# VHH binders against Alpha-tocopherol transfer protein-like (Ttpal), part 24

Target 1, 343 residues: Alpha-tocopherol transfer protein-like (Ttpal), of Mus musculus (Mouse) (q9d3d0)
Amino acid sequence: MSEESDSLRTSPSVASLSENELPLPPPDPPGYVCSLTEDLVTKAREELQEKPEWRLRDVQALRDMVRKEYPYLSTSLDDAFLLRFLRARKFDYDRALQLLVNYHGCRRSWPEVFSNLRPSALKDVLNSGFLTVLPHTDPRGCHVLCIRPDRWIPSNYPITENIRAVYLTLEKLIQSEETQVNGIVILADYKGVSLSKASHFGPFIAKKVIGILQDGFPIRIKAVHIVNEPRIFKGIFAIIKPFLKEKIANRFFLHGSDLNSLHTNLPRNILPKEYGGTAGELDTASWNAVLLASEEDFVKEFCQPMPACDNLLGQPLLPEGLISDAQCDDSMRAMKSQLYSCY
Key: E = the ipSAE of ESMFold2; O = the ipSAE of OpenDDE; V2 = 0.75 times the mean of E and O plus 0.25 times the DockQ between their complexes.

## First folded at step 13 (VHH; framework vhh_7nfr_2)

Design t4 (from s4 with F108W; at its last look DockQ between E and O 0.49; V2 from the best seeds 0.63)
Fold by ESMFold2, look of step 13:
Structure t4 (fold): chain B 343 residues (1-343), chain A 121 residues (1-121)
Amino acid sequence: as target 1 above (343 residues)
Amino acid sequence: QVQLQESGGGLVQPGGSLRLSCAASGFTFSSYAMSWVRQAPGEGREWVSVISWSGGSTYYVDSVKGRFTIARDNVKNTLYLLMDSLKSDDTAVYYCAKGYDDETYYGWDYWGQGTQVTVSS
């Protein structure tokens, strides 16, 4: 879900140039190759304030801020990685930095979801068909993440496994620069969801999931299409609604069993037959194969041991030395610490 | 109050052309993405095209790509759909629709009354 909080900072790249005057923006570094088409470059400029001529200078500015404000934060500083956060926050340096800090803090604070996060650890969820990504993007360039809660049997595995599978999928999707610019669309099929199943997604879980999606993950969710929702769905939605920003709440579209309503937005030629489309039967195996083929990358990036907070001989990961974790809702403390550094 | 008024529909032979327009009032037109949506006889409504707030980004459903052109005039608060190489499948009521914000390419909060386009030999 995107953060549309502030347009007050319209030209951060211009401010950076004034402070460190350079004759021209540097070219893309060797080894980083922008894969955006000309149309996507135009879209990124209009929607994200991404200027190709200043892209790598903006990335360097974010890198320098991380080194200065969070020198002990364990994070990649690669151009491609940092660029995700700039794009998710419309190249607002302060908000991109806060998103990066929250991204890591949320992962440290919720080990039930983020510990050992790799495809092979989630075969039960993947085999259940709870989620998939449709094979084709819609004409507006978004991948469609399809979620089917009816495929989840609570006695087979806990709800946290579903949440893990969602974040695993989001990590894979955000590797694409096209997705970083376009965002994604969610299609959620609530057929057969009972009050008993819904009770597993209470306020505690809802706050953590939604908080991470809105403030701790560098992806933009352009729409959430709900189909086949039971009459009790209004109660389910009421539990999550207090945690949604108003702009994000306006991107939820409830279609009921009216597939014509769904088709107004999502063309039939990208939808499977199960949703009234012409793209064939719903296929969950292809996306599962994409995830499993990425196993080693996930292990390397997300399954390494974390330094222990209770090790008196160890150095804390955070600069203040009081805790090793950054909480995803610690944006206020981090912002004040950053402001204090400027004073 | 938001108002969207379509015009320019009519009867045309296959291969012909039409230009639809949509006069917008009651909101800051240049702050929103705008769309055309159509409804063929006996069918549900289908998204046809969307244009960004500035006009810099345009998108089309595959069935009209290369034949239709969406455009906007932010001075006159008017949305256009330029329709070339019309086919019988293009017969529909065409609606002008307002997005929720400058980035709402998916879903609409206000609609016009529609204008009929009929492609028949």
Scores: ipSAE 0.587, ipTM 0.852, lowest interface PAE 2.0, mean pLDDT 82
Fold by OpenDDE, look of step 13:
Structure t4 (fold): chain B 343 residues (1-343), chain A 121 residues (1-121)
Amino acid sequence: as target 1 above (343 residues)
Amino acid sequence: QVQLQESGGGLVQPGGSLRLSCAASGFTFSSYAMSWVRQAPGEGREWVSVISWSGGSTYYVDSVKGRFTIARDNVKNTLYLLMDSLKSDDTAVYYCAKGYDDETYYGWDYWGQGTQVTVSS
């Protein structure tokens, strides 16, 4: 009677997989800390309708609107980021929201400009001296963006690279709360700009750029000073003017070769020698260094694969006036013919 | 018609003070930024100061900062420039200038005839 000892195979206790504590969501980004001086706070109150006591409430309101109306919009919802749009639209929620939507819409609609947008990709443009930011702010607190179209060589890179460089510069400038409040001044020098170069600034590109600056970017342009513009520029400007909102159109100042006219607006002590100032020679290297030093920030912002926003944004995010390719051809053909008749 | 009339210029010793006035008419004074611009002998015009439509914001060229005060009385349609601690380099014709709008502190569409300020010992 062989006692078959039934060896009770103790089934291994299934180790309860410890519920992997989902990594705690990263701590809420440190709350918004205002870096504005008291004077700038006052200015923001007066010019932007920014009330410090309501600032975070207003940001939250915009955030809620974004979540509600555009839940699939891949955008930052950080206080500091949303505040750029509120400031740019004087704390009008609807306008700020529209600007935010357009901001992202513009990026999607122009891949030639916005793809791989980083300082290292624009070295040729930066080294050309096409643009710089002057080392000193205007007495009104505005940075002066200096643009020299003559420095662009069409054989080296396409005109879109210039636009990319401008956009990167604007992105860098708006990181400052001071710039968000004060805005910027543009100084464009058309010295030596040939008709051939000017022809690359076709109405289509001009319209896109104007569209971005007016309705697709959270920056306040306080003035656009044009110097050394050729006589034909007035004609070009007349073509562009209909695409400009009245407010921005009235902020264009044509100085021609009269630097004294410029000095009635911008003091000599902030201007380089090239423009009759006393601030030394025009320096492009310093600003190039600032942009290049910000490479990582731009890579993070612009080089991340935009999630395929599914086709649900079927509504052209660009104002209808920017999309209709068709009707601009006839008016431009007529103007080209008039421009040729004056030579 | 827009009119700007400067007054209050004169001869003053170094370290002295002057008050310039600009009487404005022919437009809604309270809706526009106003500026002072000066022209020294043999020099071009130089921006000096600007004041917002409300008077809440004022800006100055560095050379006059802390010495000059721009002010406005929107009831009287008058722009002022208080000039303290005057220097020889402040000798110029001072012009009152009208801005294009309430928010733009650049560009001037109308100018006064100017008032002479002479700082001499």
Scores: ipSAE 0.778, ipTM 0.905, lowest interface PAE 0.6, mean pLDDT 87
ESMFold2 (binder alone), look of step 13: mean pLDDT 82; pTM 0.825

## First folded at step 14 (VHH; framework vhh_7nfr_2)

Design u1 (from s4 with Y105W; at its last look DockQ between E and O 0.68; V2 from the best seeds 0.00; counts 0 for: pae E 3.7 > 2)
Fold by ESMFold2, look of step 14:
Structure u1 (fold): chain B 343 residues (1-343), chain A 121 residues (1-121)
Amino acid sequence: as target 1 above (343 residues)
Amino acid sequence: QVQLQESGGGLVQPGGSLRLSCAASGFTFSSYAMSWVRQAPGEGREWVSVISWSGGSTYYVDSVKGRFTIARDNVKNTLYLLMDSLKSDDTAVYYCAKGYDDETWYGFDYWGQGTQVTVSS
């Protein structure tokens, strides 16, 4: 219902109506349309404090905060994009804003991982079978991200390619509103992990990866299931544990070779036979196909030229737009500050 | 000390119904997700159902969906499993299990003693 239609019924005299007939205003752009099922609306209400009747107000509040506190930050302000950050922080506006700012800062500060982030750039990782997403969600609706470090041969490609593949997968997964509400589960199969592979997750890499996942990426990780861990796993976990928040550290479940322990947490009917399940053999090709089919979307969203604010200082004198140059410099300073907040 | 005590098991004919109860004490019951897990003779433990801290969200393994109903009473600190249309495959010891927090379906801190459900043809 148009407010103009309602104002005509409650408006004052005919002269006032004539003055209220301004030149034809442009139509409002379409708003966000929620795709959550009724069950997921209930879950979002209980777990995330998401109230459908207030959702537009909450998104607008975050948008206003970004415009006021970070006016030069290069970010989407679309409803669907901002909603991811609200959901990841249970609609706490300040924490959602911090997450949004960190998301961009972390990406700009680690170009080895985040530049040219597209499926076709990662075919070696995808072909290795290092990671996949199981074809069925568990009964609570969580996708299961399966990580297999024994499939990685360090001489074939550096560890940063594995990290790129993880973040590429997470970016695809969070497009789904179901995933924004439900979160994900990680199944990490550590069979065959050598000391050489473990040494690649030293404190520097661990701090960056864990910091981004916890404080710079809008995803909810509900559990990390570790299977087939070798005796050296205690040392591997000790490297990452200092960077884990307490709540997330308590979501690591170590099953060893006891698949019955795993099955108490993940039903057999969604697991492949490699993990004692009944869902057939582990399939890495289907997820690879999903990612590759999204190539153009990734190029459009994540592979555009970055602002070159610091490089502009070395260029010949040009007519500069005051707004553009000031915005670039402030965004770069803000992103550098945000990086320190990530680790 | 966390305590979980199941009751309500027994012998039932196929197609029959049972109501399992789990009395909880030693923790703030309304702050945790709660689950039912079952174990048939000679087999491992299998998750059956989980309910959120408030009772607003419930989930079931496919083999019982539509037949079993999980419920909780946060005033009485009691978890329930209403079992209808029972089959021989439902024969097991049923355990209630406490989750780690209000959001986490996965992982269980504490288990009850279990109650035997036997569906005899």
Scores: ipSAE 0.395, ipTM 0.767, lowest interface PAE 3.7, mean pLDDT 81
Fold by OpenDDE, look of step 14:
Structure u1 (fold): chain B 343 residues (1-343), chain A 121 residues (1-121)
Amino acid sequence: as target 1 above (343 residues)
Amino acid sequence: QVQLQESGGGLVQPGGSLRLSCAASGFTFSSYAMSWVRQAPGEGREWVSVISWSGGSTYYVDSVKGRFTIARDNVKNTLYLLMDSLKSDDTAVYYCAKGYDDETWYGFDYWGQGTQVTVSS
């Protein structure tokens, strides 16, 4: 009578899987803190229809529109980022949304300009002295972007690098809330610009750049001052003028060699000696240093692989004014022939 | 036709005060930024001050900050420049100038005839 000792296999106690504390969602990005002075708040109220009491509500409204209408748009939804577009369109939600869409559309449509957009990739352009931002704002609070096309050497790098440098500079400037409210002034010096160099600024490139500045970038251009423009500039301007909105066209000021005309608009104390000012020598190194010091920010914002938005290819994200490439070729061939016949 | 008529200029001693006026007509005054520009003898024109269409925003050249005050009366279609603590360097013809639009703070499409301000002991 062999007592089969029933070895009670004690079932292993199911170790209660500790509820993996889902990692706390990253702390909400620090809430938007306005850095504007009282005077700039007043200015923003008057010029941009920005109401401090409604600011975050308005940002949320734009955010909701982006999520609803463009759920696949790979864009920042941060308060500070969306606020750039609201300010650029005077808190018109539809226009701000359209600008945001165009902003990303332009970046996708022009990879030669927008790919690997960082200061270290543009050292040759920056070192050329093609562009700088003056150290002083004008009395209206606008930064002055100074452009010198004569500093560009076509054999060193393509014209697209100049556009990249301009865009990079604008991106840096627009990080400031003050610049978002005040806008910027452009000072373009055409001294020493040859016809050959000018010819690289063909109507096609001009149209693209104008399209970006008007409808594809969240910045307010308050004035464009042109100095030392050659005679041919009138012809070039006549070509580009149809692509300009009336408001922007009226903000072009041609000064020729008359620096007094420039001084009527921009005081001498903010201008370098090259333009009859008293602010010292034209300095490009300081701005280059500012851009280069911002390398990490640009890499983070512009060099991240855009998720392959496969499906957004179907809607022409480009404003209608940028897409009509086809009809402009014939008119431009005709105009090229006329421009050559006048010389 | 757009008309701008300056008045209130004259001879004043250093440290004195003047009030310039510019009467505007022929356009919707309240829709445009307005500026004062001056021209000293033998010098070019210098921007002095600008005021927004609403009067809410004002800007000044550094040399006149704290001494000059730009103002406007949109009901009377009049631009003003209050000038305090006048200096010899403020001697100039002062012009009223109209901006191109409500947002354009640069450039002028119309000018007045100017009013002479002379600061002398």
Scores: ipSAE 0.721, ipTM 0.879, lowest interface PAE 0.7, mean pLDDT 87
ESMFold2 (binder alone), look of step 14: mean pLDDT 82; pTM 0.830

Design u2 (from s4 with G56S S57T; at its last look DockQ between E and O 0.51; V2 from the best seeds 0.00; counts 0 for: pae E 5.7 > 2)
Fold by ESMFold2, look of step 14:
Structure u2 (fold): chain B 343 residues (1-343), chain A 121 residues (1-121)
Amino acid sequence: as target 1 above (343 residues)
Amino acid sequence: QVQLQESGGGLVQPGGSLRLSCAASGFTFSSYAMSWVRQAPGEGREWVSVISWSGSTTYYVDSVKGRFTIARDNVKNTLYLLMDSLKSDDTAVYYCAKGYDDETYYGFDYWGQGTQVTVSS
């Protein structure tokens, strides 16, 4: 890296200085230490285009692009953080940058879900048993995120709390480099879901959640296993299907009440007794404890004040069609008006 | 159009070895993960092993890990399962199965006819 970037455009902040007083580059972020096994390094090379010999160069290239194209974006520039986005987009720099920008834009645009996102704020959802991560990974290296909508009582808390718990869990899971390479599997148990409960996940919510997962979150979802779905589930799936990319839509496997169908894909020894497995009773306490033990990290990363305006220079921070229903305060509206006039 | 043809099954004593083969045609073999799935008498089907499109990444269900080896030959469009230290519990029809894409190791969109493996004294 250099102390200064080559640039033909000087930002307004730099323009208030004499030509000889260009800003110094920020200090180097902390170093990265790879924790992948040899087999996972090979897998990452072949599936994600991750070349260990070029990894630092690739991360630095993304860092430089963020500094140049989005200088006022409030984001970590740590190696480990940026690497998540490169892995999620197979080391395509432009797509990784867009994913990083969308990641932050989604959070700013949906404060009902992303404001104060920490484990202690979600104790009602965690205590309900609505979601957990199974204690055993599948032999193919994926954690299994288990979602149980039957445990949710809509009068106790709104559906956005469930969505908050899902994204909190995903944030914890992607800290693992193994998960960044392998991805995750979702097991969704629709037992007992009423039509009234299902109606809370309408097309507007579905578009936002699916859009964030596909285009605003650095996670790889390898399979979605649906079990015990009611007859109305085809209607539910029809609502979400238009928002799914074809590759992801092909990863939804509907098993109904036929647990033999589920077991063809997921070995019984990683499944709890509720799903015909031999791994004992479903355990929600262990995952809740993992999340709660990470409280300080979540507060540091996700509960700090954000700048009033992340798009001061008029660059979009949220691509159209992903999230478009959030509103900034009056300072943001005034700045947007001024920036549109200048650009 | 897609064809998967297994062979190499048979009768073997406990502790013995077999090599299963699966000849693939009608699709670009080297673009997909490939799996072995088995069905024991009176039981449902069980995923056994998967191999990545390149052959460099392999996974096994716990009950066969260390005894079975999955391999592929992308020149000959052939999937293999090398089975050592066979047990009576390994008695099943073994199916070759095609994955949905190059990135997921879950789900099966095409199946072979199967080959019978019987482990008995």
Scores: ipSAE 0.734, ipTM 0.900, lowest interface PAE 1.2, mean pLDDT 83
Fold by OpenDDE, look of step 14:
Structure u2 (fold): chain B 343 residues (1-343), chain A 121 residues (1-121)
Amino acid sequence: as target 1 above (343 residues)
Amino acid sequence: QVQLQESGGGLVQPGGSLRLSCAASGFTFSSYAMSWVRQAPGEGREWVSVISWSGSTTYYVDSVKGRFTIARDNVKNTLYLLMDSLKSDDTAVYYCAKGYDDETYYGFDYWGQGTQVTVSS
């Protein structure tokens, strides 16, 4: 009587695959919260055609246009980011879109300026005192960017580092909604600038910088004050002027050595002693500290490998006026010859 | 031709009030920001106040904040400066100045002849 031991094959309990809780989609980025004062809202309405009641709708409209027309544009689609471009183009959708496209196009077209754009990479420029932002805004709410080309030493670093520092500063300034609405003022001091040094600011670089500032960056330049400009500056300006839109050209103010002329526009209480003001000595360290403290933000925004947009090479992202390298060579040769003939 | 004509200046005691007017002609007044600039004896010109083309935005130099009010009447092509609580330091020639455009609060392309304001006991 062979007791067939019925080996009850205990069927392996199907371990209920715990439904992998799909990671909750990252919380919707905190909705845009406007930080503007009532006065700035009024100003934005007046100057920028910004309507608070339509703001998010307008941002969405631009977002939709970007998705439709430029689906491969590696850009932020955040409300705050897109709003910079809308404000810079007075809520004209087409112009804002074009500015956004140009913004990225400029960054791609000039890798010497835009690669590894971070404060820590620009320590030599920052320490030189080439640029700073004044600690006080003017009465109209504009930050004053001070530029001192004489502080640049060509043997220490190339002129592109100055451009990098300017761009980094502008990027920091436009993070503020107030700056987006008010714009900025530029104060350029040409004291001690030699002809040799000035020659590094050739028409080509000037054209590129002007192109970026006019059509490739979401900032409002309200005035450019130039002080201590050499006599030759008029000639240089005459060369640059054709590349300037009339509106911007009319915002250049040449003061020469007459600081009273500057003071007619900018009150003395916001200006440093170097420019006849009462706001103390020109301080570069404070702004340098602000930039350096923002290192992580810049690394996140500018040092991320741009996805190889292989396919965007086909459409001239840069306005035709920025790309025509060819015709500028002949005019530059002619101008070099004329500049040398006047000496 | 662009013309700016200031009026309303005079002698006033400290703590007194004045109203300056600037009559504008020869351009579309409502399309430009307008400013007041003053020049004290022996000093340079100092910007005092600016008003946007619509009148919705105004700015002042710190020394006059809370005391001066800039206003405009676009129908009458007239700029105003209401000056209250006047001080001796407000003694100057006051000029009306035209901005370059509707958005530019910097620089001036045309000036009036100015009106004298004297604050004295």
Scores: ipSAE 0.836, ipTM 0.925, lowest interface PAE 0.6, mean pLDDT 88
ESMFold2 (binder alone), look of step 14: mean pLDDT 83; pTM 0.840
ESMFold2, look of step 15: ipSAE 0.191; ipTM 0.654
ESMFold2 (binder alone), look of step 15: mean pLDDT 82; pTM 0.832
OpenDDE, look of step 15: ipSAE 0.808; ipTM 0.912

Design u3 (from s4 with T104S; at its last look DockQ between E and O 0.45; V2 from the best seeds 0.71)
Fold by ESMFold2, look of step 14:
Structure u3 (fold): chain B 343 residues (1-343), chain A 121 residues (1-121)
Amino acid sequence: as target 1 above (343 residues)
Amino acid sequence: QVQLQESGGGLVQPGGSLRLSCAASGFTFSSYAMSWVRQAPGEGREWVSVISWSGGSTYYVDSVKGRFTIARDNVKNTLYLLMDSLKSDDTAVYYCAKGYDDESYYGFDYWGQGTQVTVSS
């Protein structure tokens, strides 16, 4: 879920402002400190339309829109949190707001994946080596998320655990402002993937995962490198391709077993020897340790009970308890209706 | 009709310098990220450097960082690679390569014919 091609077109509000006219950026609120280097500030300006002098004004505008249009949405309004959504949508306020709404709705609509999302709940998939993040970033600033479906044994755990591990990893990665600006690269190794394993990722699940990544998660995917894909993969990809936005579809690179093709795109010195690189053996332990060290943060952020509808609606309780189930149900039903666009 | 034409290669001693040029036509040059990719004798092609559409962001493979400089002239539709402190390991055919869009620095949809760089004592 990365670049919208329409983001190259400036919104009318952005077009009316010039960085040379009147630099009136909003005051930096307590707690937000920009960690971007000068090079990353330049990249964010060019790729995301992020202007440092207006950054916090833009965050405040998004915050105001959330309060006005979605007053019952349970979401963080912190500067750092909202900034992720602005960056993922090139500072287009309407699209950032829609992404934020979809982010929460997708999580509520797929509890099999998003409930209790913490590292200790996923030790079996983490220990299997199904996914990792390579210890070296690419020189262009992207972390490389490595996915290996061959490591998954379907009788040990369902495919939804693999999907949970992917989103757990993405949640950790987007905490970094460098990753918010640079995006990520995916390296997917399909060696040994049978029709039986592939059938677990059917059209319904594929549409949900792709829809969430594109329209419900604030991350930028710069490339997807497929290696060792079976002969049938082009047919499988053709079934998936209609769910992909054009820019994302053009970022899939199928290398087959030709490691030279992969190395044209990814330097050998960041790749493990399993992919013809010089960075040693594939290391899954380091990323697992990063995730497990973050257990407490994940529990605090993602494993809290859903607030009661009474508290969510902001109506104080009366001694007789006048709040009806129908009002809570309508609020949740309306939120679910807004979220069908994720799929 | 996309055309990329490299020039400026040649024979140079270790420690020497060269400037490669790539003349681009058949597309809106200023809308795309542009890369240099090289192929050493008996090896596959390897990404060397990329420059954003405006020239504001540049990246280099570690082996050339600090020695090579990528640049572009969007008025002349020309991509450059300024190579200093050349080593024998830099011996390769150097290709100019067009990216797919202005935002992804990975993957290449059009290539030039290449220019030979030979670093030999």
Scores: ipSAE 0.744, ipTM 0.903, lowest interface PAE 1.2, mean pLDDT 83
Fold by OpenDDE, look of step 14:
Structure u3 (fold): chain B 343 residues (1-343), chain A 121 residues (1-121)
Amino acid sequence: as target 1 above (343 residues)
Amino acid sequence: QVQLQESGGGLVQPGGSLRLSCAASGFTFSSYAMSWVRQAPGEGREWVSVISWSGGSTYYVDSVKGRFTIARDNVKNTLYLLMDSLKSDDTAVYYCAKGYDDESYYGFDYWGQGTQVTVSS
């Protein structure tokens, strides 16, 4: 009678799968912290209708509008980013939304300018001295963007690279909340610009750039000072002027060779010697260094593959007036004929 | 027609004070930024100060910061410049200038005739 000892196979205790603590959602991005001084807060209240007590509410309102009306718009929804657009449109929600939409629309519509927009890709332009930002702000708190078209050599790189450098600089400038509130001043020096070079800045490119700056970029342009402009510039400006909003048109100041006219607007202590100032020599290297040091930020923000929004191609995001290539051909033919008749 | 008429200039000792006034007419004064510009003898015109249409924003050239105060009365259509702690270098003709718009802190479309300020011992 062999007692078959029924070895009770103790069923292995099902190890309670430890509830994998779902990784805590990444800490909410540090909430928006305002870096504005009290004076700039006051200025923003008065000029931009920015109320500190409502700031985050207003940002949320714009965020909600983006989600509702443009759910497929691949855009940052960060407080700081949306605030750029609110400030640029004096906290008008509809205008801010439209500007945001246009901002992305413009970037998509001009891949030659906006693709791979980073400092390292623009070294030749930066080294040329085509543009710089002056080391001092003006008394109104505006950075002065200095542009020198004569520094561009058409054989070295296409005109689109100059435009890229401008937008790269503007993107860097608007990262500052101070610049968002104060705006910027542009100083364009046309000294030594040949007619041949000037012709590359044709009405078409000018219209595109102006359109983007007016309605497709979140920046306040307070003034455009032009110095040493050739005689033909008046004609070019006359052609461009109808495409400018009146407010922007009135912010163009042609000084010619009269630096005293410039000095009536911009004090000498912020201007370099090249423009009759006392702020030393025109320095391009310092700004180039600032841009190049920001390489990682630009790569992160602008070089990420935009998801192929296949479906947004259907609605003309740009107002018809910016995209209609067709009517510009006739005006360009007429302008070519008028330009040739003046020679 | 746009008219700007400056007053309040004169002779003052160093460290003294003056109040300039500019009476504006012929346009909606409250819709435009207004500026003071000065011209010293033998020098070009120099921007001194600007005030926004509402008076909420004011800006000054560095040489006058803390000494000069720009103000406006939109009911009286009058621009003011309070000048304290005057220096010899402040000797100039002071002009009232009209901006192009409400936030036009650059450029001027109309000028007054100016008022002479002389700072001398």
Scores: ipSAE 0.861, ipTM 0.938, lowest interface PAE 0.5, mean pLDDT 88
ESMFold2 (binder alone), look of step 14: mean pLDDT 82; pTM 0.831

